# Ledger of designs, part 67: VH-VL binders against Large ribosomal subunit protein uL10m (mRpL10)

Target 1, 224 residues: Large ribosomal subunit protein uL10m (mRpL10), of Drosophila melanogaster (Fruit fly) (q9vpl3)
Amino acid sequence: RGKINIQRPKAPHYERARVVAVTQPKYPELPKAKSCFKTRAERTQQQQENPYNEIIAREVRNWLDHSRLVAFFHLSSITADDIFRVRVQLHKQNLHLKSYGSKIIEQAVKNTRYEAIVPLFHSNHCIVFSPDPEKTAALLRIVRRVPQMVLLGGIVEETMLSRNQLVAYAQMPGLHAVQAQLVQTLSQAPGHLIQQLQAHQNSFVQVLDVHAKNQMNEETPKST
Key: E = the ipSAE of ESMFold2; O = the ipSAE of OpenDDE; V2 = 0.75 times the mean of E and O plus 0.25 times the DockQ between their complexes.

## First folded at step 3 (VH-VL)

Design q37 (framework fv_anetumab; at its last look DockQ between E and O 0.11; V2 from the best seeds 0.00; counts 0 for: pae E 7.3 > 2, placed apart)
Fold by OpenDDE, look of step 4:
Structure q37 (fold): chain C 224 residues (1-224), chain A 119 residues (1-119), chain B 111 residues (1-111)
Amino acid sequence: as target 1 above (224 residues)
Amino acid sequence: QVELVQSGAEVKKPGESLKISCKGSGYSFTDYWIGWVRQAPGKGLEWMGIIYPGDSDTRYSPSFQGQVTISADKSISTAYLQWSSLKASDTAMYYCARSYLDWTEFDYWGQGTLVTVSS
Amino acid sequence: DIALTQPASVSGSPGQSITISCTGTSSDVGGYNYVSWYQQHPGKAPKLMIYDVSNRPSGVSNRFSGSKSGNTASLTISGLQAEDEADYYCSSYDSSSTPYVFGGGTKLTVL
């Protein structure tokens, strides 16, 4: 039995299609990722002083404390489906896409070194967390094709970076690559130095030899 | 350096099974998708499908769904394309290629595996 | 099914600029910047030349450029050289039918 093409099932016979269309259980659309990315308005309305906010704030703090890469994005008219797709892609790279209310963020970062990020959360936003700063390039590659996600800035290795700085960081070779290059360069340096030193010495000897020969020739009396 | 090395050319008869391989090196094999592309003699490129070795998420072109199986062994950084029963029409060059997470471009390609199916 | 249409062949003289078009039937080509271009020499694997309509991978000559207008993407090769003689394929992401599709290819001849 040929594997049912689950991606493009053959269109059923017209009559069957009609029956299926009528008998399709209207499954309540599982609230897809709508719940995770509420609009600012929706988030603001729900953010009543709930003891639960403290719990979420702690979660946010934990993410911030354990992440070596944090990126902040503005969301512009993004659909739940698009968010889900991006989330899956990010997740495959151990990048974690989260969205929190502004009040929660404020509470989470209050009296911390991250307090400066609060102004970034006045609009619809999401945060991407990663324990690996080397994933910055991967993150930017993924989100660059998502016009609804606008990079605002981030934190890499406990350093706050602007959008431009984050982009620049992503373009840099990884630390290991840089280290490897450094080691390679350093390993070659002694050899090169020795060669240069030897070259100068050899040249000097040659010059002296020529000088000595010239002096010997001048001392040879022209036998008239 | 990133490299994809494919298995050697295959000559088969119709009805035979075949599994060809693509080994990745020089990068994290589990962080990139591997796609398969068919090119019949003198014809254009055809996208067959793609797999993410990290979790074996596999997607097929509708034209190739059920016709081939794409798999991967991340332990040896190898992706596979296999047929249960070859047809003469399967005669083609097959390329594996690496793609990033959004699988919209293939930045590194294998050298290709020529599969010839003849009676 | 999204189909990408390319001219079967184009030709140019050394030093000239040529353009290869890729026209999609779907709004995806027009709506998203997921167009890539590949170069393939005879007997060789394809090489990525352009991604996201106009971006060049590292190592690709700046003679190659990409653009898009409406549903048509274009690859422009400036300062045509003999080595540019190859087949060129456009590709695009298709969210509605097939995740990925290639154009029919264009044979570029350098006269």
Scores: ipSAE 0.096, ipTM 0.627, lowest interface PAE 3.1, mean pLDDT 83
Fold by ESMFold2-Fast, scan of step 3:
Structure q37 (fold): chain C 224 residues (1-224), chain A 119 residues (1-119), chain B 111 residues (1-111)
Amino acid sequence: as target 1 above (224 residues)
Amino acid sequence: QVELVQSGAEVKKPGESLKISCKGSGYSFTDYWIGWVRQAPGKGLEWMGIIYPGDSDTRYSPSFQGQVTISADKSISTAYLQWSSLKASDTAMYYCARSYLDWTEFDYWGQGTLVTVSS
Amino acid sequence: DIALTQPASVSGSPGQSITISCTGTSSDVGGYNYVSWYQQHPGKAPKLMIYDVSNRPSGVSNRFSGSKSGNTASLTISGLQAEDEADYYCSSYDSSSTPYVFGGGTKLTVL
């Protein structure tokens, strides 16, 4: 230890705690005891069902059942601070950003009409939920300014829509009856939704990989 | 059409309080952040802070935290910048500007409020 | 009062192209594509010229373009005109200390 100065700890961040509370999910928190069951299962080294995953899967099903807007995103590398900032802005518009593991999504949607979305979650992903489909325009405006989040598609009023169909829906925010009819019309457009979503996801990943490699090559000068 | 209109020029003495305003029109006031930017005479732009009028979420530059108060009244689409006790060093042009997100550009600016603090 | 680094002044003749640099760190210009450029004439409010590194708002001449390489963003003005004489400020999102930071400003003189 040298001649270093000891600094007093900084004051508590009440505003940060308040912001975190505002962005927390409205669903009941998991019982703390469930983490103990996970640890026990891991120590036995036996194949056992993870009770934690089933609890979270039920939470995901509740979000799907109670949300009139669900949007699926590919999520590129983003810092915890940056995604937190995005989450705060989304929450101001009653948009709830959630991240779940692919196995949890599979458990949540198996034997439901939404089982077809599972392939979207092979890579890094996140989902935005809202009870208000009129917030689709706000969602797309926010996400357009977050290049790490790429819209894959979504569900509006229980109807699966591609990225282009969601964009069309957002541009025509009129009366609810008109929006509902538009959703039905868009959902019957030519093409296979899952194929379109997967194609966009794969193309985007390829573009990001090429771009990242090009930037890395440009930023690494030849050492002397 | 989008417009930000600021209050008129102020001439104050050190130690006096002051509250200047920025009124938005032509857009949904509660869907945009309002930032405050200071420009001392002959100097560059300094960002001071930003507020989201929909919920009054406010963030300050470290240089201005505790020096000023930013607030908004969404019922009249007006944001405010306030000093409890002015100093001669507060003499500057003050601009308000709107941003869709607190990390993005300021797309529309007010005309500026000149604040002069002298004895 | 940490600001992004810009040259204090640049100059050019009508019809020429000039470039103004804006250098930061990996926590601002280098780490994000949220670089904006503002034009300010004496006695007037700043005007947004470029956002998200290279995008132009409606009503901004296509003579103005933006780019970025590593920690340095650049504003290029082609076909320089007398009306372009102004102060130019870059800005970026800053993850380290403040959510937003301005450059020190560059005075453009058109001779």
Scores: ipSAE 0.622, ipTM 0.835, lowest interface PAE 1.5, mean pLDDT 81
Fold by ESMFold2, look of step 4:
Structure q37 (fold): chain C 224 residues (1-224), chain A 119 residues (1-119), chain B 111 residues (1-111)
Amino acid sequence: as target 1 above (224 residues)
Amino acid sequence: QVELVQSGAEVKKPGESLKISCKGSGYSFTDYWIGWVRQAPGKGLEWMGIIYPGDSDTRYSPSFQGQVTISADKSISTAYLQWSSLKASDTAMYYCARSYLDWTEFDYWGQGTLVTVSS
Amino acid sequence: DIALTQPASVSGSPGQSITISCTGTSSDVGGYNYVSWYQQHPGKAPKLMIYDVSNRPSGVSNRFSGSKSGNTASLTISGLQAEDEADYYCSSYDSSSTPYVFGGGTKLTVL
């Protein structure tokens, strides 16, 4: 299987060394959470013994609230060096790779509009957050070269999208054309959704309801 | 329309300094890498280095490390290639090119800047 | 040996299919799917024709296709036309040294 030794490919080592040498980030006082560059054993241990689950759940809520693009991936076995290289590439495009335990995700989204995402975290996973929904195409291009990251779906402008819908969204020209198309698809909402519309222009619950009622087509556009 | 416009041809003597430019327009300049590629007369393409103007992350080919300086001024959407002391062997066409990623996938190229260094 | 190897020249007649090879090692062409192909007409800047081994950018004719097998990538031009006469370069990510290498180039002559 994958390698766990410190012997690493030269290119990832070069890229890692350059990033570390240029930046000197300070660790926050709390929490003691680690990034997705942990080994499998460390991730399991962290999930079992983290005393600051409320702080981490608040971090996840903060990412969800301030990200107009969220993408969910199944994560197969990958070396720490390879995932670090992917994280650096994503970061250059304002795409932020994170991983959290399923119980933390449940706590973070309980009684929110995002409860539907919990089943995605039954297996090994990672999440990419970004304030920039126009970066969806860049995300997919980067991840296409990482077979260990398998796209499951995402959220764009508070709208839940399947894998095929997210791929189709990334292929659309012009940000303004995409905004017009999304607005035209949404139905008028009850008064509870007015508060959500004031903040974000979209309704997560209404798009989810449309998905539940309508038969979903897995056809992709054949535009060439 | 995405466009990269380079500075004009240069004729220099050995030992002189030179800074050539590449101005990007029609896209978000700070969100793409800009690479520099050399082509000596009648020869192939040589990758020199690349910069991400958003944070000035700069990488050089080992063949060019310490021989040129790559920089960018994001306020005017311009990347630069600079020599402190030109050699006759620096005579070549120099291209700038844009990439989403930090490896070779250059989707738009400048028109090239011919640099001639002769005594 | 680190350079990507291309034939110095290839030729073909109009309507014919032509294949240009680009041979590297397991540290570049063989190990990764980050191969690109560029077309360069005389006096002009290169143009991206293929990326990620086999993908065509918007506006590139479907007569151009890419593939790889082992350490060798291939650019195939079907239905050869006079305007295809140019120099062609491959490039690849390279994990053993710098992340970018170009092939030496191939001059395509349309007879």
Scores: ipSAE 0.031, ipTM 0.528, lowest interface PAE 7.3, mean pLDDT 76
ESMFold2 (binder alone), look of step 4: mean pLDDT 91; pTM 0.929

Design q38 (framework fv_anetumab; at its last look DockQ between E and O 0.04; V2 from the best seeds 0.00; counts 0 for: pae E 14.1 > 2, placed apart)
Fold by ESMFold2-Fast, scan of step 3:
Structure q38 (fold): chain C 224 residues (1-224), chain A 119 residues (1-119), chain B 111 residues (1-111)
Amino acid sequence: as target 1 above (224 residues)
Amino acid sequence: QVELVQSGAEVKKPGESLKISCKGSGYSFTDYWIGWVRQAPGKGLEWMGIIYPGDSDTRYSPSFQGQVTISADKSISTAYLQWSSLKASDTAMYYCARAYYDWGDLDYWGQGTLVTVSS
Amino acid sequence: DIALTQPASVSGSPGQSITISCTGTSSDVGGYNYVSWYQQHPGKAPKLMIYDVSNRPSGVSNRFSGSKSGNTASLTISGLQAEDEADYYCSSYDSSSTPYVFGGGTKLTVL
């Protein structure tokens, strides 16, 4: 029925060679390669090009300022086709995958409350931004199938969260779900609803009274 | 509760057109993919294709590309599978199922629509 | 034809453990951790039992476990019960031409 090798890779051999070349570690040869060392002229030119780094750093700060969800990932080797598929799926959920150089990130967050994230970017990395923090669960569901992306932590509503805290946040019900549950409760027949709320209120008050008395009577060493 | 409800059984003759439906409820219809899976009598599962109702992005298995059309109407939370001209070999149970992404698992399934094509 | 290879049938006695294999290539099972398993009782729609090689959806018994070695994924059912008698299908992400493919299916008979 057809050749297995023809159907196997999606990328042409040429594209595959380019991706492999980019992901392979390279070491300088004993003769210095021009690109491994900057001449005085090249260093002067790079200093004059600093405004471009500041422009990109401002872009990063803009993403941080307008995103209520920011997630940080370590990124291992991944094919161009696979990362493109991931980016498309994330985009459908209003999640934006970005990658910036470590120097640019450092410049973007220097002297800001986010400066603590700089050590996370000493190795290969990527960042996901979203204006919608309720998409945290969607993000984690998509990314768990991408073993090359390892969650390091994030920022939700300007609060730094560890990996475990961000996972816990994803399990919390969203405002929509909370409001839907409340609407269901309020949509019950008025007479029956009032009776149920009064009964629950009395039980709640009773529980709080018992709990308060137990709390006051408990010894300080109460833990296991 | 998440539920996918499919249209009723169909009995057709070769050459006739057919469109079957899958209605989602209990979740945000435009935030999930809907996939279609075929199972011929006494045979295994065959993945046909998948659609994202939010933007109508569709992906097909090579075996079904050009044989069927998958579509969705997000205003009524309904996905469709359509044939322009049925063949006897199209006789099968057809399932719709929800997926979080296009390479993802089918986590909630419809009850199935039996399509019988005979002369 | 069949994208992923499974044995046509397996059998076991109540209380035993059985394993069902699912063999693919480096473009599907071997290359990614996106293997799923489905259970189908006669006349019923399939049910997702395992996703991402070894994860269970809520409501699935911990008697069901998944693993993978190279190009072969495995579903293991421990403490076999009569209600486990069903057809089992593996599936995987496929990077070659389709995002999703099924195995041929395995009929499990509980003796």
Scores: ipSAE 0.400, ipTM 0.713, lowest interface PAE 2.3, mean pLDDT 78
Fold by ESMFold2, look of step 4:
Structure q38 (fold): chain C 224 residues (1-224), chain A 119 residues (1-119), chain B 111 residues (1-111)
Amino acid sequence: as target 1 above (224 residues)
Amino acid sequence: QVELVQSGAEVKKPGESLKISCKGSGYSFTDYWIGWVRQAPGKGLEWMGIIYPGDSDTRYSPSFQGQVTISADKSISTAYLQWSSLKASDTAMYYCARAYYDWGDLDYWGQGTLVTVSS
Amino acid sequence: DIALTQPASVSGSPGQSITISCTGTSSDVGGYNYVSWYQQHPGKAPKLMIYDVSNRPSGVSNRFSGSKSGNTASLTISGLQAEDEADYYCSSYDSSSTPYVFGGGTKLTVL
């Protein structure tokens, strides 16, 4: 049952807002200096929390290191039964549906090329991992029947792709024969090499549309 | 060049059977859905159903469920639309079209097959 | 049975901009970003002009643009030309049904 959707307006994301600070009456008095120092018990608590988060962060790093396909989704309201059904469908295709807290994702990708993905996890989300990049088409076919899962983008062969780039990648005919050249084309600025034109008319159209949209830098979602 | 070539125009009587075809070329036929769209004379477009030739997964519009049969033969890159018993109201232009997803955009269209059903 | 609502006709002069509306419900146009627009000249098959609300396929002029607000999608044609005279159909995913639904069509006349 996918009939109920969420039509929730979001506050605009500002690229930059420069606002002159309005004079504030006064801030509350700050605590005394010695109240800022931590006790032995407080240091012990922090240490215990850190090891647990690091264990989960290592799991995320392991998935990222061993997955040639990673897809990121926004997750709208969905029942536990429906998401379980989707997880089973994905698992049959060697696609592994996961969700992690944003702090754990941030810890997992710190000092890696994937730090750019952290903002995707500030909202309700899920991630699909797979060792099989050829399963991208199967993934998109399954989730297209699940409007509650909205594709945000992904990683294919260690290259970050936007939503439209990932869709274009999945639509290429003879995926194995064209895959390396297509990934290079999707990673390039507008004005890509003409030699990829011969791969497929539909796929090339998708690549151009993805790159044009990315250059416009539109980050405001309209519907969820 | 992606191309969908449909079978020729048909003139039939009510109660007769009919099977029309749509042959795809210039792309991997089993990696795309083929949809069927009806257009009655002077009327708009009506989505009838769609098939994935790779595994024969077939979906019908509720209005056409049980009224037509959609099938494909992937060995000859051909999709079919079939009636067991035509009605005068089946007089229309019938298009096949390609989509990547089962509710995806119909990016390439056949030339159409005109079916006329009259006594 | 239920089609998306489009005006029966619109008209414009060469060089002008015109907009064709497509109104649905929260189960289709309002709830999802799977709106497409098709152009059909007399006696010819439809051609995909816009998909996913606002994306243009290769070979479609940038004079064609799409947008959506609430339950209404819009196709805008700028710099109207004689060859734009055709029927235009919107379509959308419909969560109350498995297949796409089409609008009733809009005849564009270039005066």
Scores: ipSAE 0.000, ipTM 0.459, lowest interface PAE 14.1, mean pLDDT 75
Fold by OpenDDE, look of step 4:
Structure q38 (fold): chain C 224 residues (1-224), chain A 119 residues (1-119), chain B 111 residues (1-111)
Amino acid sequence: as target 1 above (224 residues)
Amino acid sequence: QVELVQSGAEVKKPGESLKISCKGSGYSFTDYWIGWVRQAPGKGLEWMGIIYPGDSDTRYSPSFQGQVTISADKSISTAYLQWSSLKASDTAMYYCARAYYDWGDLDYWGQGTLVTVSS
Amino acid sequence: DIALTQPASVSGSPGQSITISCTGTSSDVGGYNYVSWYQQHPGKAPKLMIYDVSNRPSGVSNRFSGSKSGNTASLTISGLQAEDEADYYCSSYDSSSTPYVFGGGTKLTVL
């Protein structure tokens, strides 16, 4: 019984080979997980005046109008997996990472207070939206670890901030913390004032007592 | 102040189940990850896995996948590490630690829980 | 399994500067700035000393600094003190298998 050479199986008969070749399941190429972040080139080519662009533009406007924190980033070469990871981390912090084409952004912000952001979108970009401006620090912490995301600037509480201003904002104690500190300081102020006032009075009384005692001692005639 | 307090030392026999706890305080428990790290006696640190209590997203090291279960109860700001069946090789110090990311820097650590598994 | 390689031990005299290396694969240490360093005293929990290659958490002495060149990260301790005697672990993000990995640790002895 001839040792079936498992390493070099005899080529199947021509007819069988033909059938096998035709019956090989063409596994659909797993759709290359199209990076939700299309390259600028891909985004620009697809931006034909599609009624769909208007819908997306409206969406962008809605995000802008309802977000108290908006951050703009340049995206350098980044993998889809890395973007996804970042997106998940951001999402957990109620930060929403979106990417739109430049034309869509232009359309979205046309004749609005946000028109000034258009120049930021000449390359691959993404936007992070949040309803919570207190998440600015969290956002910066997350993206700091992502060298492919370069902070360009943002909008916080309807105010456009440069990159540096946004960083500075993130370093400030939260409004509540500041308020708490203020309240604490104000609450302590009366106590300190009272203590200071009392201290002066007490000191004055002590000085007077000493003076009185000294005068009494001087008036006691040395009886000889 | 941020603090992680772990449950006390455990002495168990092989085959027994165990669940140890890590309670966080002084911060928003649901906004940070909790990682677990094993350290066998005289050995180095081993990353076991991590959980985000906010949504219970859990990730394991391949070495610990299926060997342990990491869970969290956000209502009481507590994370758990559990075994269904302990082995002698599970004898180690176990640390929980806070992380901002599912990876990277563990900035606050619990005091550790010593688990001894001996026949 | 991506392994971070550290020297088993390093030693220095008080006042000296010492460096602990952590070498990984190019994809782990070289590709990203996600290297952290931990200090662990005997019987104590580890303490984060450096994150993102060179950043110090609040409360960590400026004597501790981190750097990276190629696939090697380095922890430098300047002005070595007796209290610095501890085990030091590097860590890094691992995108290929384990989300997070520790080095083997380095025992620092202050002579």
Scores: ipSAE 0.491, ipTM 0.752, lowest interface PAE 1.6, mean pLDDT 85
ESMFold2 (binder alone), look of step 4: mean pLDDT 91; pTM 0.934

Design q39 (from a2 with heavy chain H99D E100Y W102G D103S Y104W F105E; framework fv_anetumab)
Fold by ESMFold2-Fast, scan of step 3:
Structure q39 (fold): chain C 224 residues (1-224), chain A 118 residues (1-118), chain B 111 residues (1-111)
Amino acid sequence: as target 1 above (224 residues)
Amino acid sequence: QVELVQSGAEVKKPGESLKISCKGSGYSFTDYWIGWVRQAPGKGLEWMGIIYPGDSDTRYSPSFQGQVTISADKSISTAYLQWSSLKASDTAMYYCARDYYGSWEDYWGQGTLVTVSS
Amino acid sequence: DIALTQPASVSGSPGQSITISCTGTSSDVGGYNYVSWYQQHPGKAPKLMIYDVSNRPSGVSNRFSGSKSGNTASLTISGLQAEDEADYYCSSYDSSSTPYVFGGGTKLTVL
C-alpha cells in the first residue's frame, strides 16, 4: 500500500553477486596444459611452422581446380623404375601422376567442394591429373598393366564419380557431348547406382561400337 | 574396325629360331599395349608378356622371362614374339591381344599354331 | 601362373541354368573388382563375356551374368543353349605376383 520506490540502484545487486562468489568453495586452477585446445593464434603459429605443407597444399588445389580429369588410386609397393615407366606412359597421354601425403591432401581440400575425397586417402595413394577428360580410356588402359595401382574413383568436369561411373565415362572416348550428358546424368543420382550403371553401360557399349565403326576411315584429332 | 592379324602356322625342328607377328589395324597402334598369351595343346591360357609399341616398354611373365623376346615395329603396326632356339615344349597356340585384361576394348588375334617336332 | 580355381567341368540341359565358380585369394579375386570371363570354342580365340565382375560387353547375351562374394567369383548362364558349349576361363587382377592370372578353365557340356 503506500507509495513504492520506482527505481533501484544496481550497486546492491553487484554486492550480492560478490558475496555469493566469495562463499562458494574456490580452488582456482589454470589448465595444466593448453595444448589440448588450439586457439586461433596457435593454429596460425602451427601453420607458420609448416610452410612446406601449405605450399604443396596450394599446388594440390591448383591441380584440382585446373584439371578436367582427376583419378584417385590406391598404390601398393612399387619400385622406382616401375613407377617411372608408368609416369612416362601416362605423360605421353597428357596424364600427370602425383603423390601427396594424406595430411597435405586433407589440408588442400578442407573447406572446398573437394572435401569428400579425404576418406579415399587413408592408405597409400596416388592421383592422376589431366586437362583432357577424353584421355580417361587411355588412363584405364595404362593403369590396367600396373597391378600396384587400383582405381578408387575420380572427378570429371568437377563432378565426383565412383569407380564404375568413371569406367562408364571411359567407354565414350571422343564423344564430348555424350560424355558431358553422362556426367550430368551420373551427378544427379548419388547413391546405389550399380544396377542402373550396368544397364547404361550396355547402351554405351553399343553406341561406342557404332561410333568406332563410323570413324574407322576418319582422321583422328590431334592431341595438341 | 579394330583388327589383329597374326602370321600363319609354323612347323619347326628343335633348335631352330622363329619370329611370329601380330599386325594391328583400325586404331592408333602406339597408344595400346599388346599382350601375348600361350595355350599348350589341351591346356589353359598362360600370360607371357606385354609391350607398349610407342616406346617398346616390355614386361614379361616370370615363367617366360629369358625364354622369348617380345618386340614391335611401329612403322608397320606389327608386334613380334621370337625364340632364338625352339624346344618341343614350345608347341602351342600363340595369341596376341590388345587390352587382353578383359576390358570393354579387348581384341584378340586369330592365333598362330607353332608345332616343334623332329 | 594359374592362381584361380575353377571346376574342370560342368554340364546342363537346354533351358537350364548353370554356374561356374572361380576361387582365388584376397590378393586377386577377393581384393579387387577386376574379374573377367572368357568363352572359347574349339579352334577359336577366346571371347570376352564378362568384365569387371558383372559387366557385359556389347553383343553378349543377357543370359550371361557375373557376381562375386568374398574370394569367389561366379559366372551364371541362364536358358542354356547348344552354342554355349565351350571352355570358360576366369581371369583377375593380381597384386602379389603377375598383373593378371587365369583360372584353369571349365569345360561346359550341353547335354
Scores: ipSAE 0.006, ipTM 0.431, lowest interface PAE 13.0, mean pLDDT 74

